# VH-VL binders against Cysteine desulfuration protein SufE (sufE): the designs that were tried, part 14

Target 1, 144 residues: Cysteine desulfuration protein SufE (sufE), of Wigglesworthia glossinidia brevipalpis (q8d2j8)
Amino acid sequence: MNKFIKKINFIKNFSSCENWEEKYLYIIELGNKLSPFPEKFRKNSNLIPGCQNDSWIYLIYENTKKIKFYGDSNSLIVKGLIAIIFILHEDLKLSEILTFDVKPYFNKLSLTNYLTPSRVQGLSSISKFIKKSARCLLIKEKIL
Short names: E, the ipSAE of ESMFold2; O, the ipSAE of OpenDDE; V2, 0.75 times the mean of E and O plus 0.25 times the DockQ between their complexes.

## First folded at step 10 (VH-VL; framework fv_cilgavimab)

Design x5 (at its last look DockQ between E and O 0.72; V2 from the best seeds 0.00; counts 0 for: pae E 6.8 > 2)
Fold by ESMFold2, look of step 10:
Structure x5 (fold): chain C 144 residues (1-144), chain A 122 residues (1-122), chain B 112 residues (1-112)
Amino acid sequence: as target 1 above (144 residues)
Amino acid sequence: EVQLVESGGGLVKPGGSLRLSCAASGFKFRYAWMSWVRQAPGKGLEWVGRIKSKYDGGTTDYAAPVKGRFTISRDDSKNTLYLQMNSLKTEDTAVYYCTTGYGFWSDFFDYWGQGTLVTVSS
Amino acid sequence: DIVMTQSPDSLAVSLGERATINCKSSQSVLYSENNKNYLAWYQQKPGQPPKLLMYWASTRESGVPDRFSGSGSGAEFTLTISSLQAEDVAIYYCQQYYSTPTFGGGTKVEIK
């Protein structure tokens, strides 16, 4: 089975957008495709520190040891950015998430070209929070 | 064709109030960050403030000299940006430009209106 | 706030000659995470609104002639007009957008 099909399609589609308006709309579309964020996990421990908008991320193992990513934000654009970061982490094991670097993908796609430094820091905060969440989940797995 | 048309400028006494409008067309206004930039007669450019799109929280930021006195708002159904100016001072005398952020999410500006003159004098 | 200082305040240049405008920021506007300089340049002719020339310090806006170029990094930047033409007589502003936007004081370019 061909892993990274969603990642490959994302890269192709985003790169083919002719201008930032098309990229902007595509980012919003990706955010709309996120699974609904479970309200039982919408709590302060799942809030991403240092983000300009309220944003939540939650990682959980499903019954198949597959990692499920949940994310939400009170900004549709940030929600779309979360979706992009989730796509980039598709099919990674917990140990791979801990070492995965999203920056080469941000650079290749020119994703940060029009973002303020605080927005770029927000994307980094999302990535770091995913690593924190993966580390916590890995520790829980070892204990159990 | 992108167009930004400011209106509402005029003469006002110190301490007074004035509301500027900017009618926008030729782009998807609801996605854009919108800004006001002013220029006192014979002087340089000064950023006044910005309002983000609703999709980015709709929040506003202001330059220090106008915080607490000026309010930026938008009506996406009318493609209109507003600047409410209260407690006006003589140093607020300027041409006020309506601008849009480059690529919607930027604080540098690719489209500018012709400006509307606000004169604050006794 | 980041203070932007332009020099000179004005300059007179013969047609076809090079014009050079300097812009200095009170702190670096280079953001290390994306390696971008958050610096724009504008041209303003009398009675007209400003026009965007450059962003990211050195990227020309669409429709801006090749004779305009931007250079520099960190806290010092230069706008160069390689061969001044009559229509280039204007006031030029730099602007940082690293944080709360601020403009330089402007540089008036005139024909000598």
Scores: ipSAE 0.039, ipTM 0.694, lowest interface PAE 6.8, mean pLDDT 86
Fold by OpenDDE, look of step 10:
Structure x5 (fold): chain C 144 residues (1-144), chain A 122 residues (1-122), chain B 112 residues (1-112)
Amino acid sequence: as target 1 above (144 residues)
Amino acid sequence: EVQLVESGGGLVKPGGSLRLSCAASGFKFRYAWMSWVRQAPGKGLEWVGRIKSKYDGGTTDYAAPVKGRFTISRDDSKNTLYLQMNSLKTEDTAVYYCTTGYGFWSDFFDYWGQGTLVTVSS
Amino acid sequence: DIVMTQSPDSLAVSLGERATINCKSSQSVLYSENNKNYLAWYQQKPGQPPKLLMYWASTRESGVPDRFSGSGSGAEFTLTISSLQAEDVAIYYCQQYYSTPTFGGGTKVEIK
């Protein structure tokens, strides 16, 4: 697993930021905490469609029934946003990921207030890609 | 205090080239989306193009009239924004303003330089 | 590109009277996900660069007098000067930033 802060602590920290600049820097910091993205996973099949910047996501379902999230992007901000999305998905089962909605959290934290429509759409694309990946893993594991 | 200072404007013949510079100070330039906006004499404002911060991928976008002819770049180590203008046309005559993106990553503009005049004439 | 249309092109108003400037976009600049109108207003005085007045359609930039107000949503917007002052003589521009930025043609405000 990524060495991420827990969801509850993330929310507290983000909410404690005094201004958008602090939030901006915190997002970048979170992105830098992503596990290194293995080059072997940097394939077109793992490229997220609809993002302004090239971004990749890969999920591994380990024997321990834990999900390991890998993500990367040519944008450090997008990397940070990916990290946030991973944080929000912590401790979710594969089946739960299929119905999990990150939008309420982004709205609550006002993350979408300063983003371009295109960037917000990128977040949606990332979320959809994660769901797709989770579904594939469920099928592969013969759970579905 | 935020300050943007354009330079490099002047007289050039059609088909010629010119490079504008914008020296920025008083804010974290490396995080900011930077844009060029121009204004022909006695006319309105026209967005020319924008370069995002390296933290946002460092990508550029251009208005249709200048696409393929103009190139925006930046040197964060020098807090400087550039506009390379090639194949200049008479209709490119304008005051060119350097602008910041509000909150660093918006496409509306809270700070402006005084502008530099570019005149394209035979 | 989203086309911005301002009206009128010029406006003469007596001191202390209301000035109203309209701006229309060729498509909505309201983003449903955050319910924000990606619309800004600028003031430009002779020999000066533009000055940001309003953003998100109705939020005043710091230092802007409260006689300036923005209204509207979707594709129709209005900048209002409730009581025109001498220092308000300028050209005003609307600008959308929902997509690649585009400006309106401007409205010249003069004293009658």
Scores: ipSAE 0.624, ipTM 0.894, lowest interface PAE 1.0, mean pLDDT 94
ESMFold2 (binder alone), look of step 10: mean pLDDT 94; pTM 0.955

Design x6 (from x1 with light chain E33Y; at its last look DockQ between E and O 0.79; V2 from the best seeds 0.00; counts 0 for: pae E 7.5 > 2)
Fold by OpenDDE, look of step 10:
Structure x6 (fold): chain C 144 residues (1-144), chain A 121 residues (1-121), chain B 112 residues (1-112)
Amino acid sequence: as target 1 above (144 residues)
Amino acid sequence: EVQLVESGGGLVKPGGSLRLSCAASGFKFRYAWMSWVRQAPGKGLEWVGRIKSKYDGGTTDYAAPVKGRFTISRDDSKNTLYLQMNSLKTEDTAVYYCTTEYYLSGYFDYWGQGTLVTVSS
Amino acid sequence: DIVMTQSPDSLAVSLGERATINCKSSQSVLYSYNNKNYLAWYQQKPGQPPKLLMYWASTRESGVPDRFSGSGSGAEFTLTISSLQAEDVAIYYCQQYYSTPTFGGGTKVEIK
C-alpha cells in the first residue's frame, strides 16, 4: 500500500507552499512515495493513453474490499501527479470512484494553472483510466 | 538575479554547422524548461524549440522549419543549454535568444541578450 | 499551429495619449478546464531582447507600470497603454502558449 499523506493534510500542505517551485518539489516528493510498480503490471493494457510520457496504472481490489493503487511514469512530475490523484481517491469505494471528480480539487489548488493544457489533459486521462479500471473490477466482483 | 548568456554565434556558409551555448545562473536551472527563440534582422519573433526539465521527461520539441536539422540539449551540471544547428540555410540567419519557462510553462519569462548567427555564401 | 495576428503593424501616438494594440488568434486560447487565457505580451525596445510584459492575458509581470493593461478572452485580446511615455517606444508582441508557442507579427509603437 502507498504510504501517502491524508487528503486533508495534502491540501493543507500544498496550499501552504509559497510559490510554484515549492509546489513543484512537493509534487515530485509525493511521486517518490509511490509504491514500487510491479513489472508484471507493466503491460500495454495498463498503459495510460493520452499521456505525454509513458505512464501505467493498476488497481488491485483485495478480498478485504480495499483498493491498492499502483502507478508509474517516465516523468517524475507525472508520477507526482499520479500520487496526488491517488491521494484524492483515498478511502473511496469502487462504486464511488466511478462518479468521483478530481477537477474541483485541481481548481481549488490552482494546480492546473501551472501546467500546459496537454499536461492537464494527461491528468484527465489518468482519471478516466482509474474509472475504467474501477468499473472493470466491479464487473469482476459481480457487483454490477 | 536571473542571467542568461548566449555564445557561439557567427558567420557560417549554407550547409554548415554551428553550436550555440547558453550559460544560465540565478535560478534552479534543472527545474526549468528552456527554449530558443530567434529573430531575423528586422523581423518578428519565432520559436525555435524547447527542452523540458528532466523531471518532466526531458523531451524536446521543435518548430517545423528546423525539425531534423536542429538539436536542443542541456547539461544541468553546468547550467548550460545548447542548440546544435546543422544543414544551415540562409533563412536561419537571426539573433538567437535563450529563454526560460521557469515560473509557468509556455511563456518566456527571462531572455538572454542573444547571439547573432549569419548564414551567407 | 495557432496563428497570431496583430493590428496595427505600426502605431504613432502622442505623449500622454492612449495606445491600443490588438491580437487575434486563429482559435481560442481559453482553456475551459481552468478558465485561463494562455496569452502573453512582450515589449522589445530597440537593440534589446524582448521583455515579458503580461501573462494570462491580463496579469502584469513584476515591475511593469500600471499604465499597461491586458484585456480580452478567447481569441481576441488587447494591450493598452493608458498614457504613452517616451520609454514605451518599442515593438510589442503577443504570444499564445495554449499549444506550440507562436508569436504575433508585432506592433511598432512610436511617438507622434
Scores: ipSAE 0.623, ipTM 0.893, lowest interface PAE 1.1, mean pLDDT 94
Fold by ESMFold2, look of step 10:
Structure x6 (fold): chain C 144 residues (1-144), chain A 121 residues (1-121), chain B 112 residues (1-112)
Amino acid sequence: as target 1 above (144 residues)
Amino acid sequence: EVQLVESGGGLVKPGGSLRLSCAASGFKFRYAWMSWVRQAPGKGLEWVGRIKSKYDGGTTDYAAPVKGRFTISRDDSKNTLYLQMNSLKTEDTAVYYCTTEYYLSGYFDYWGQGTLVTVSS
Amino acid sequence: DIVMTQSPDSLAVSLGERATINCKSSQSVLYSYNNKNYLAWYQQKPGQPPKLLMYWASTRESGVPDRFSGSGSGAEFTLTISSLQAEDVAIYYCQQYYSTPTFGGGTKVEIK
């Protein structure tokens, strides 16, 4: 599925939810709209360390102009949180990903106010892994 | 109206087994995290364990005193939470409440009326 | 496990007066990443199950009267009943949900 949920639309939709149940279900919905995770990338090097659930992220240049984000989890809510983080990184260049901070957006939406410390740490691990992946791509680009 | 109704409590000898049920209604049970909390007569509250929704992995967590002896399960088609209690001890004597956890947060927003389990020789 | 200590064990307060219940945790339940205190309060009236009063230390649950308020941060918390009513006779429990949930021992509130 080709997801084009823009950052602005996500913020509006999430903010319009009346309660945490609606927000929770919306997060699951966002995860369900992610592109299928290619099995050839489902390997240990793409597992996110520090997440309780098995979760994978893979960044690749689809062509010279675009970075493709793949993400999956054996938890639908975590998959939805991954989708949110991808939405926040949409249209960023590789160099911008390295310095991008998702925390102000989570604070604005009060998203982490609904999560356990373990789940919030998982979000931090996802963000850190994306930066690590972006750095690896940058190194490969310079070497090749 | 959210309702949680526990059943299956009773008298049992130490070393015995008992199975509790919690019938749920008035909310989307399949998305909820469910917990058991117990209260010994005249004493305070003690968390027993939880089971997450299938959508969040469906896994369980237990308090140390019951780990290995108690098993939490759920049947989403019947909107029912279960607590299987084995190798019961006198210190397991309590009113057992089923509770909902507020979506990933760990505090308990809805409570049943409780069912009494008495373990005595 | 995080040990929760409530004080006093019981208190008697005249109708219309302020009741103050303290709760102390053995370690901070403030998570610096989101600046939230993982602390809840429950009310248990005689013969009834516990009822959620407060969460995130100071956020009142829907339907809870304005006279109930929560304060504190880190490892020390207070539940205040600004003007005690007859229906407030109950045992009050604090609970941390920073990690494995644990409850305080309870504070019994009575009319003096």
Scores: ipSAE 0.030, ipTM 0.687, lowest interface PAE 7.5, mean pLDDT 87
ESMFold2 (binder alone), look of step 10: mean pLDDT 93; pTM 0.942

## First folded at step 12 (VH-VL; framework fv_cilgavimab)

Design y1 (from x2 with light chain E33Y; at its last look DockQ between E and O 0.85; V2 from the best seeds 0.00; counts 0 for: pae E 6.2 > 2, grease 19.3 > 18.9)
Fold by OpenDDE, look of step 12:
Parts: structure tokens; C-alpha cells; sequence
Structure y1 (fold): chain C 144 residues (1-144), chain A 121 residues (1-121), chain B 112 residues (1-112)
């Protein structure tokens, strides 16, 4: 299970970064906090389309109704961005994930202000993939 | 203070090869995207290619005119950027600048003084 | 690739007068997601490498005088020098970084 910093503390820490370099390093640090990605999940079906770097995401819905997030990428910065996205989704129900929008948070944190359009598109792809995964889980659990 | 120092320029015949180096200091080189930009004598600026940080996948991109002939690489242990130029053409004659793209944005915030490459028979 | 077109090719302006340089892109370099224009301006003085002046179309790089300003959005951009100084004699380039980097052809600014 991911031992991520709480959303509120992440926002505070990220906002306290003095410049993009510090933010960059913090992002990498967050990526290093991702749980190891199980190789059994490293399949094409879990490969995120639209990312410049190979990236994988897999969601597990446990009987406790808790969602476990797994993510990995060939890019350490993308790993960190995945971690941020996971942090933003903390404590959300599967049904809530379907309508959750990360864009307001990205704008608030100025996360996308220094990213290329392609990188930003990658973030969007990650978000969409998570929603897709959540939808599949809801169907599988006969909740939707 | 950020410093970029290009070297390796000179006179070469068409079809020849040349390797440029860029020694970087004053910043965390391993995290920076690096680009080469060239300028033919009396002409404008032309982007040549880029190499991303290994922390961002380390991928390279090249402009169409040099693709397949030029190779960009980096040695983070030496804080050095390279441009291997093969099959040189007369139109490759230019001052070659080493530039940083420290932010993941795509604009060039720091420039070296450049090194002149002259391709002539 | 996005084609950048600058106008005019050269501009002669009297000291203390306004200099206006235009830059057009073949397609919009405004990204709707973050509402940022991926456009930079550079200054190149004789015998020197280019120097970054402006990024995100209108944000001045550190150390750039207030007389320099960038405006525009989408595919039309302008660099303005409100009061031309002697040290402003240079060639100015716009550059988009929305996609693969491309430069405008440059505008030579001289004293009239």
C-alpha cells in the first residue's frame, strides 16, 4: 500500500517550493514513494496511451472498499506526477473518481505552468486512464 | 553562475565528421534538458536537436535537416553535452550553440558563446 | 512544424521612440488547458549569443528592462520596446515551443 503524504500536506509542501527546480526535485521524491509496481500488472492493457514515456497504472478495489493505486514509468518525473495524481485521488470512492477533476489542483499549484503541452496531455491521459479503470472496477463489482 | 562552453568546431570537408562538446557548470546539469541551436553566417536561428534529462526519460529529438546524421548525447558524470555530426554538408556551416532547457518548457534560458563549424571543399 | 513569421525584417527607430516587432505562427501556440502561450522572445547583439527576453509571450526574464514588453495570444504576438535605447540595437527572434521548437526569421532593430 502506498504510504503517500496526505493531500493537504502535499499542497502545503508543494506550494512552499521556492522555484521550479525545487518542485521538480520534490516531484521526483514523490515518485520514489510509489509502491513497487507488480510485474504481473505490467501489461499493454495497463499502458497509458498518450504519454511520451511508457507508463503503467493499475487499480485494485479491495473488499474493504479501499482502492490501491499502482503506477510506474520509465520517467522519474512522470512517476512523480503519477504519485501526485494518486495523492489527489486519496479517499475518493470509485464513483467519485469518475467525476473528479485534477485540473483545478494543477492550476492552483502551477504544476502545468512549466510543462510542455505534450507533458500536460500526458497528465490528462493519466487522469482519463484512472477514470476508465475506476469505471471498469465499478462494473466488475456490480456497483454501476 | 551558469556557464556553457562549446568546443570542437573547425573546418571540415563535405562528407566529413565532427564532434562538438559543451562543458556545463553552475547548475544541476543532470536534471536539465539540453539543446543545440545553430546559426549560419548572417542568417537566423535554427534548432538542431535536444536531449532530455535521464530523469525525464533521456529521449532525443532532432530537426528534420539533421535527422539521421547528427546524434546528441550527454555524460552527466562530466557535465558535458555532445553533438556528433556525420555526413556533413555545406549547409551545416554555422555557429553551434549549446543551450539549456532547464525547465520542462521548451524555451532556451542559457546559451554558450558558440563554436564555429565550417563545411567547405 | 509550426512556421514562425516575423515582420518587419528590419526596423529603424529613433532613440526614445517605440519599436514594434510582430510575430505570427502558422497555428495557435495557446494551450487551452493552462491558457499559456508557448512563445519566447530573444535578443541577439552583434558578436554575442542570443539572450532570452521573454517567455510565455509576456513574462520578462530576470534582468530585462521594463521598456520591453510582450503581448498577443494565439497566433499573433508583438514585442514592444517603449523607448528605444542605444543598447537595444540587435536582432530579435520569436520562438514557439508549443511543439518542436521553431524560430522566426528575426527582426533587425537599428537606430534611425
Amino acid sequence: as target 1 above (144 residues)
Amino acid sequence: EVQLVESGGGLVKPGGSLRLSCAASGFKFRYAWMSWVRQAPGKGLEWVGRIRSKYDGGKTDYAAPVKGRFTISRDDSKNTLYLQMNSLKTEDTAVYYCTTEYYLSGYFDYWGQGTLVTVSS
Amino acid sequence: DIVMTQSPDSLAVSLGERATINCKSSQSVLYSYNNKNYLAWYQQKPGQPPKLLMYWASTRESGVPDRFSGSGSGAEFTLTISSLQAEDVAIYYCQQYYSTPTFGGGTKVEIK
Scores: ipSAE 0.615, ipTM 0.892, lowest interface PAE 1.2, mean pLDDT 93
Fold by ESMFold2, look of step 12:
Structure y1 (fold): chain C 144 residues (1-144), chain A 121 residues (1-121), chain B 112 residues (1-112)
Amino acid sequence: as target 1 above (144 residues)
Amino acid sequence: EVQLVESGGGLVKPGGSLRLSCAASGFKFRYAWMSWVRQAPGKGLEWVGRIRSKYDGGKTDYAAPVKGRFTISRDDSKNTLYLQMNSLKTEDTAVYYCTTEYYLSGYFDYWGQGTLVTVSS
Amino acid sequence: DIVMTQSPDSLAVSLGERATINCKSSQSVLYSYNNKNYLAWYQQKPGQPPKLLMYWASTRESGVPDRFSGSGSGAEFTLTISSLQAEDVAIYYCQQYYSTPTFGGGTKVEIK
């Protein structure tokens, strides 16, 4: 399976934006395409620590082998950044998520060159929380 | 063509209040982070505060000398930024500039001509 | 807050000569993750609002003449005007945007 098909399309689309305004609007658009966050999982245990905006992430099996990423934020920009991180994790198995590094992709896009240090720290917190969530799901499945 | 036009400056006594407006045009105001920067006569530049776009949570931030006295707001339907200044002090005397922050970066790429606020008895 | 210190306070330079303005921050404004210096320069001509000259320490804003250049990294930065022109008479400010924005005290450049 081609684990990065949507990654490649995202990178192409993001890179083809003329200026930062187009990239900014595209980020918001990606966030708006996220599946609705289930309200039963909008709990403090799914709240990302250390983020400037309230943000939630929840990982679950939607079938025997497909992982569904849910994410939300009270900021449309942060919600869009969550969506980008989810795109980068598409088709990864739980074990692969544990070792996956988003930084090379963000560097390739020069994305962090347009963000404050506190915003970049927030992205790191999101990535770390995804790994924590993947570890928890692996333990629950008694795979780890 | 980006334009920022401040208004509402004037003479006010200490303890008084004043409301500044900044009319914006030539860009998508609703997505912009907006700031106020002031300059006392013959002095340097001092950041006053910012308001983020609604799409970035709409949060305001203020410099310490004005916290609790100044309130920044925006009306995206009118492309207008506001600064409500209460409990004014003589050290608030300055030209007040309306500025745009370059998206998520934090430097100020467009500036208005400024409006003078004089606080004296 | 990050304190920005400019030197000199005032500078008189002959037409066509080089002007050098220094800016020092109380802590590094270089973010190691993206290797960017969060430092901008502004020009304020008499009777006018400030105008953005440089960002990311060394990137010229569109329309700014090539005689303006920025250098430095971390906590020490320099704005250089390689050949001073009459229209360059202004006060120059540095500004960090690593955190809560703060400006230097300004450097007034005049023709000698």
Scores: ipSAE 0.103, ipTM 0.734, lowest interface PAE 6.2, mean pLDDT 87
ESMFold2 (binder alone), look of step 12: mean pLDDT 93; pTM 0.949

Design y2 (at its last look DockQ between E and O 0.82; V2 from the best seeds 0.00; counts 0 for: pae E 6.2 > 2)
Fold by ESMFold2, look of step 12:
Structure y2 (fold): chain C 144 residues (1-144), chain A 122 residues (1-122), chain B 112 residues (1-112)
Amino acid sequence: as target 1 above (144 residues)
Amino acid sequence: EVQLVESGGGLVKPGGSLRLSCAASGFKFRYAWMSWVRQAPGKGLEWVGRIRSKYDGGKTDYAAPVKGRFTISRDDSKNTLYLQMNSLKTEDTAVYYCTTGYGFWSDFFDYWGQGTLVTVSS
Amino acid sequence: DIVMTQSPDSLAVSLGERATINCKSSQSVLYSENNKNYLAWYQQKPGQPPKLLMYWASTRESGVPDRFSGSGSGAEFTLTISSLQAEDVAIYYCQQYYSTPTFGGGTKVEIK
């Protein structure tokens, strides 16, 4: 319920921005609302490869079923893009994360229309890293 | 109303240095990518370089002919963009324009200053 | 760097007639992941800074008359002025922003 409503509210709010400046500021705002990144997980294994900015993602079970997403970046814009991708993955099971495609949402929002090719690649790298992290978490679940 | 005003142009001998300034107003300068574009007399347009906002990591990028000789910086508290030009060559003679990226993130340019002339001559 | 080539270098067109300016890039500026052409057009009148006319190849900037239109994709693009007006006498530049920005050499449009 919360998953569907939160995702829908994000899409509505982003689409209602009058111009790219408003969208830019909204992206920064979303990034600033991310939970603080735990410093003990700020290490190379959680660093997203291929990004121009230092960016980290860490996934962990908060309980037996709920997955907590942590993300950070030394760029406020990239941190905001990470937050958007987290919103799109809200309340998905591990198996759903592995097959989830963010591209239809990017297309609907015209999110990539204002990004350089390297920035579009950065979004793909974030999504790919989330799938890697989910796969690793699933493996750890099975061996415990 | 958006206003970009370049200053600091003038005559300099080859090997010399100049610092250009661009005073910005009428928009949220601190969020904008800012570029320098130059135009030699009677010639076309040439992108010189860009500085991203601090909120995007503040990275600078330069065109090959000026890399290592020119440095772009910004002072967000003064809404001012700078171009430090060292080791100037006669081919650097141009009108230098201060520009803003469309939507603040782009490398195509919706606002332009009137330009300031730099002449490098022996 | 992506080299931008404009043609013709200069053209003369009668008032009210159609002007066509071509721009070719040395590689495609269409990014397949978002299906966008990273190409802009500028107008520059004597003694003035350039003015943005068009971006994403075919999107008109606010306040630009609808007699200006852009077309093309990939590596070949066209700016069309459907009915030339006296105030359209200028030099026109294309510019790619797919990677390190580069401009075409310009096309001077004159009244015949």
Scores: ipSAE 0.056, ipTM 0.705, lowest interface PAE 6.2, mean pLDDT 87
Fold by OpenDDE, look of step 12:
Structure y2 (fold): chain C 144 residues (1-144), chain A 122 residues (1-122), chain B 112 residues (1-112)
Amino acid sequence: as target 1 above (144 residues)
Amino acid sequence: EVQLVESGGGLVKPGGSLRLSCAASGFKFRYAWMSWVRQAPGKGLEWVGRIRSKYDGGKTDYAAPVKGRFTISRDDSKNTLYLQMNSLKTEDTAVYYCTTGYGFWSDFFDYWGQGTLVTVSS
Amino acid sequence: DIVMTQSPDSLAVSLGERATINCKSSQSVLYSENNKNYLAWYQQKPGQPPKLLMYWASTRESGVPDRFSGSGSGAEFTLTISSLQAEDVAIYYCQQYYSTPTFGGGTKVEIK
């Protein structure tokens, strides 16, 4: 399980950054908090389409109904963005992930104001991929 | 204070080569996307190419007119950006500016050097 | 590549009068996902590098006088100097950064 900062504390910390550089560094720092990505999960099926940098996401659903998020990217900043997305999904059930929208949070943090269109699209792709993964897990668990 | 100082410009014959340098200071260079923009005498601005931070993949992109001839690289340990120019043409004559984007990850440019003149002439 | 077209090529305006510079892109530089126009404006004076004036089409860079304003969306943009000052004599460029960066041809603004 990833040891992420809580969502509310993340928002506070990010908002307290004095400038874009601090935000940038904080994002990278968050990326470094990602759990090591198991090589066995580094498959094309887990490759996120639409990302400018190769990025992978894999979700594990445990019997305790806890979701473990694994993510990696050839870009450290993208790793950080993945970490943020994971933080935003904290404590959500698989069914809740299907309808969860990260866009309001990114708007609130003004993250999209610093990103290229392709990077913004990448964020959308990551979100969609997570939903897809969650849906697959629900089907496998015969919950959906 | 952010500073960008270009060097290496000069006179070169067509077909020749030249390497420009840009010494950066006053910011965390290793995290910045860096670009070259050139301006022919009495003409407009032309984006030459970009190198991303290694923390963002480190990829390079080039404008069509220079693709295959120019190479952008960086030495983060020296806070230096480079532009290797090969097979130079007369139309490459320009002032070459070293630039960095807003927030270090955008392609609009809030910091510029004073530029270095490259003249390609027989 | 997105082609940027500026008009006019040159503009002579009396001191204190309004100067209007237009910029058109060959395709929209408005990104629907964040509703941001990836368009910047620069000012360049003789012997100097360009200076960033505006980004996101209408956001003034720090230190830029409020007589400068940017407007427009999609593929048509305008830089307006509400009251031209002597120090505003320069060449102005628009630039899109929606995709690979490209500049307009520039507009020379001078005093009539």
Scores: ipSAE 0.568, ipTM 0.879, lowest interface PAE 1.1, mean pLDDT 92
ESMFold2 (binder alone), look of step 12: mean pLDDT 92; pTM 0.940

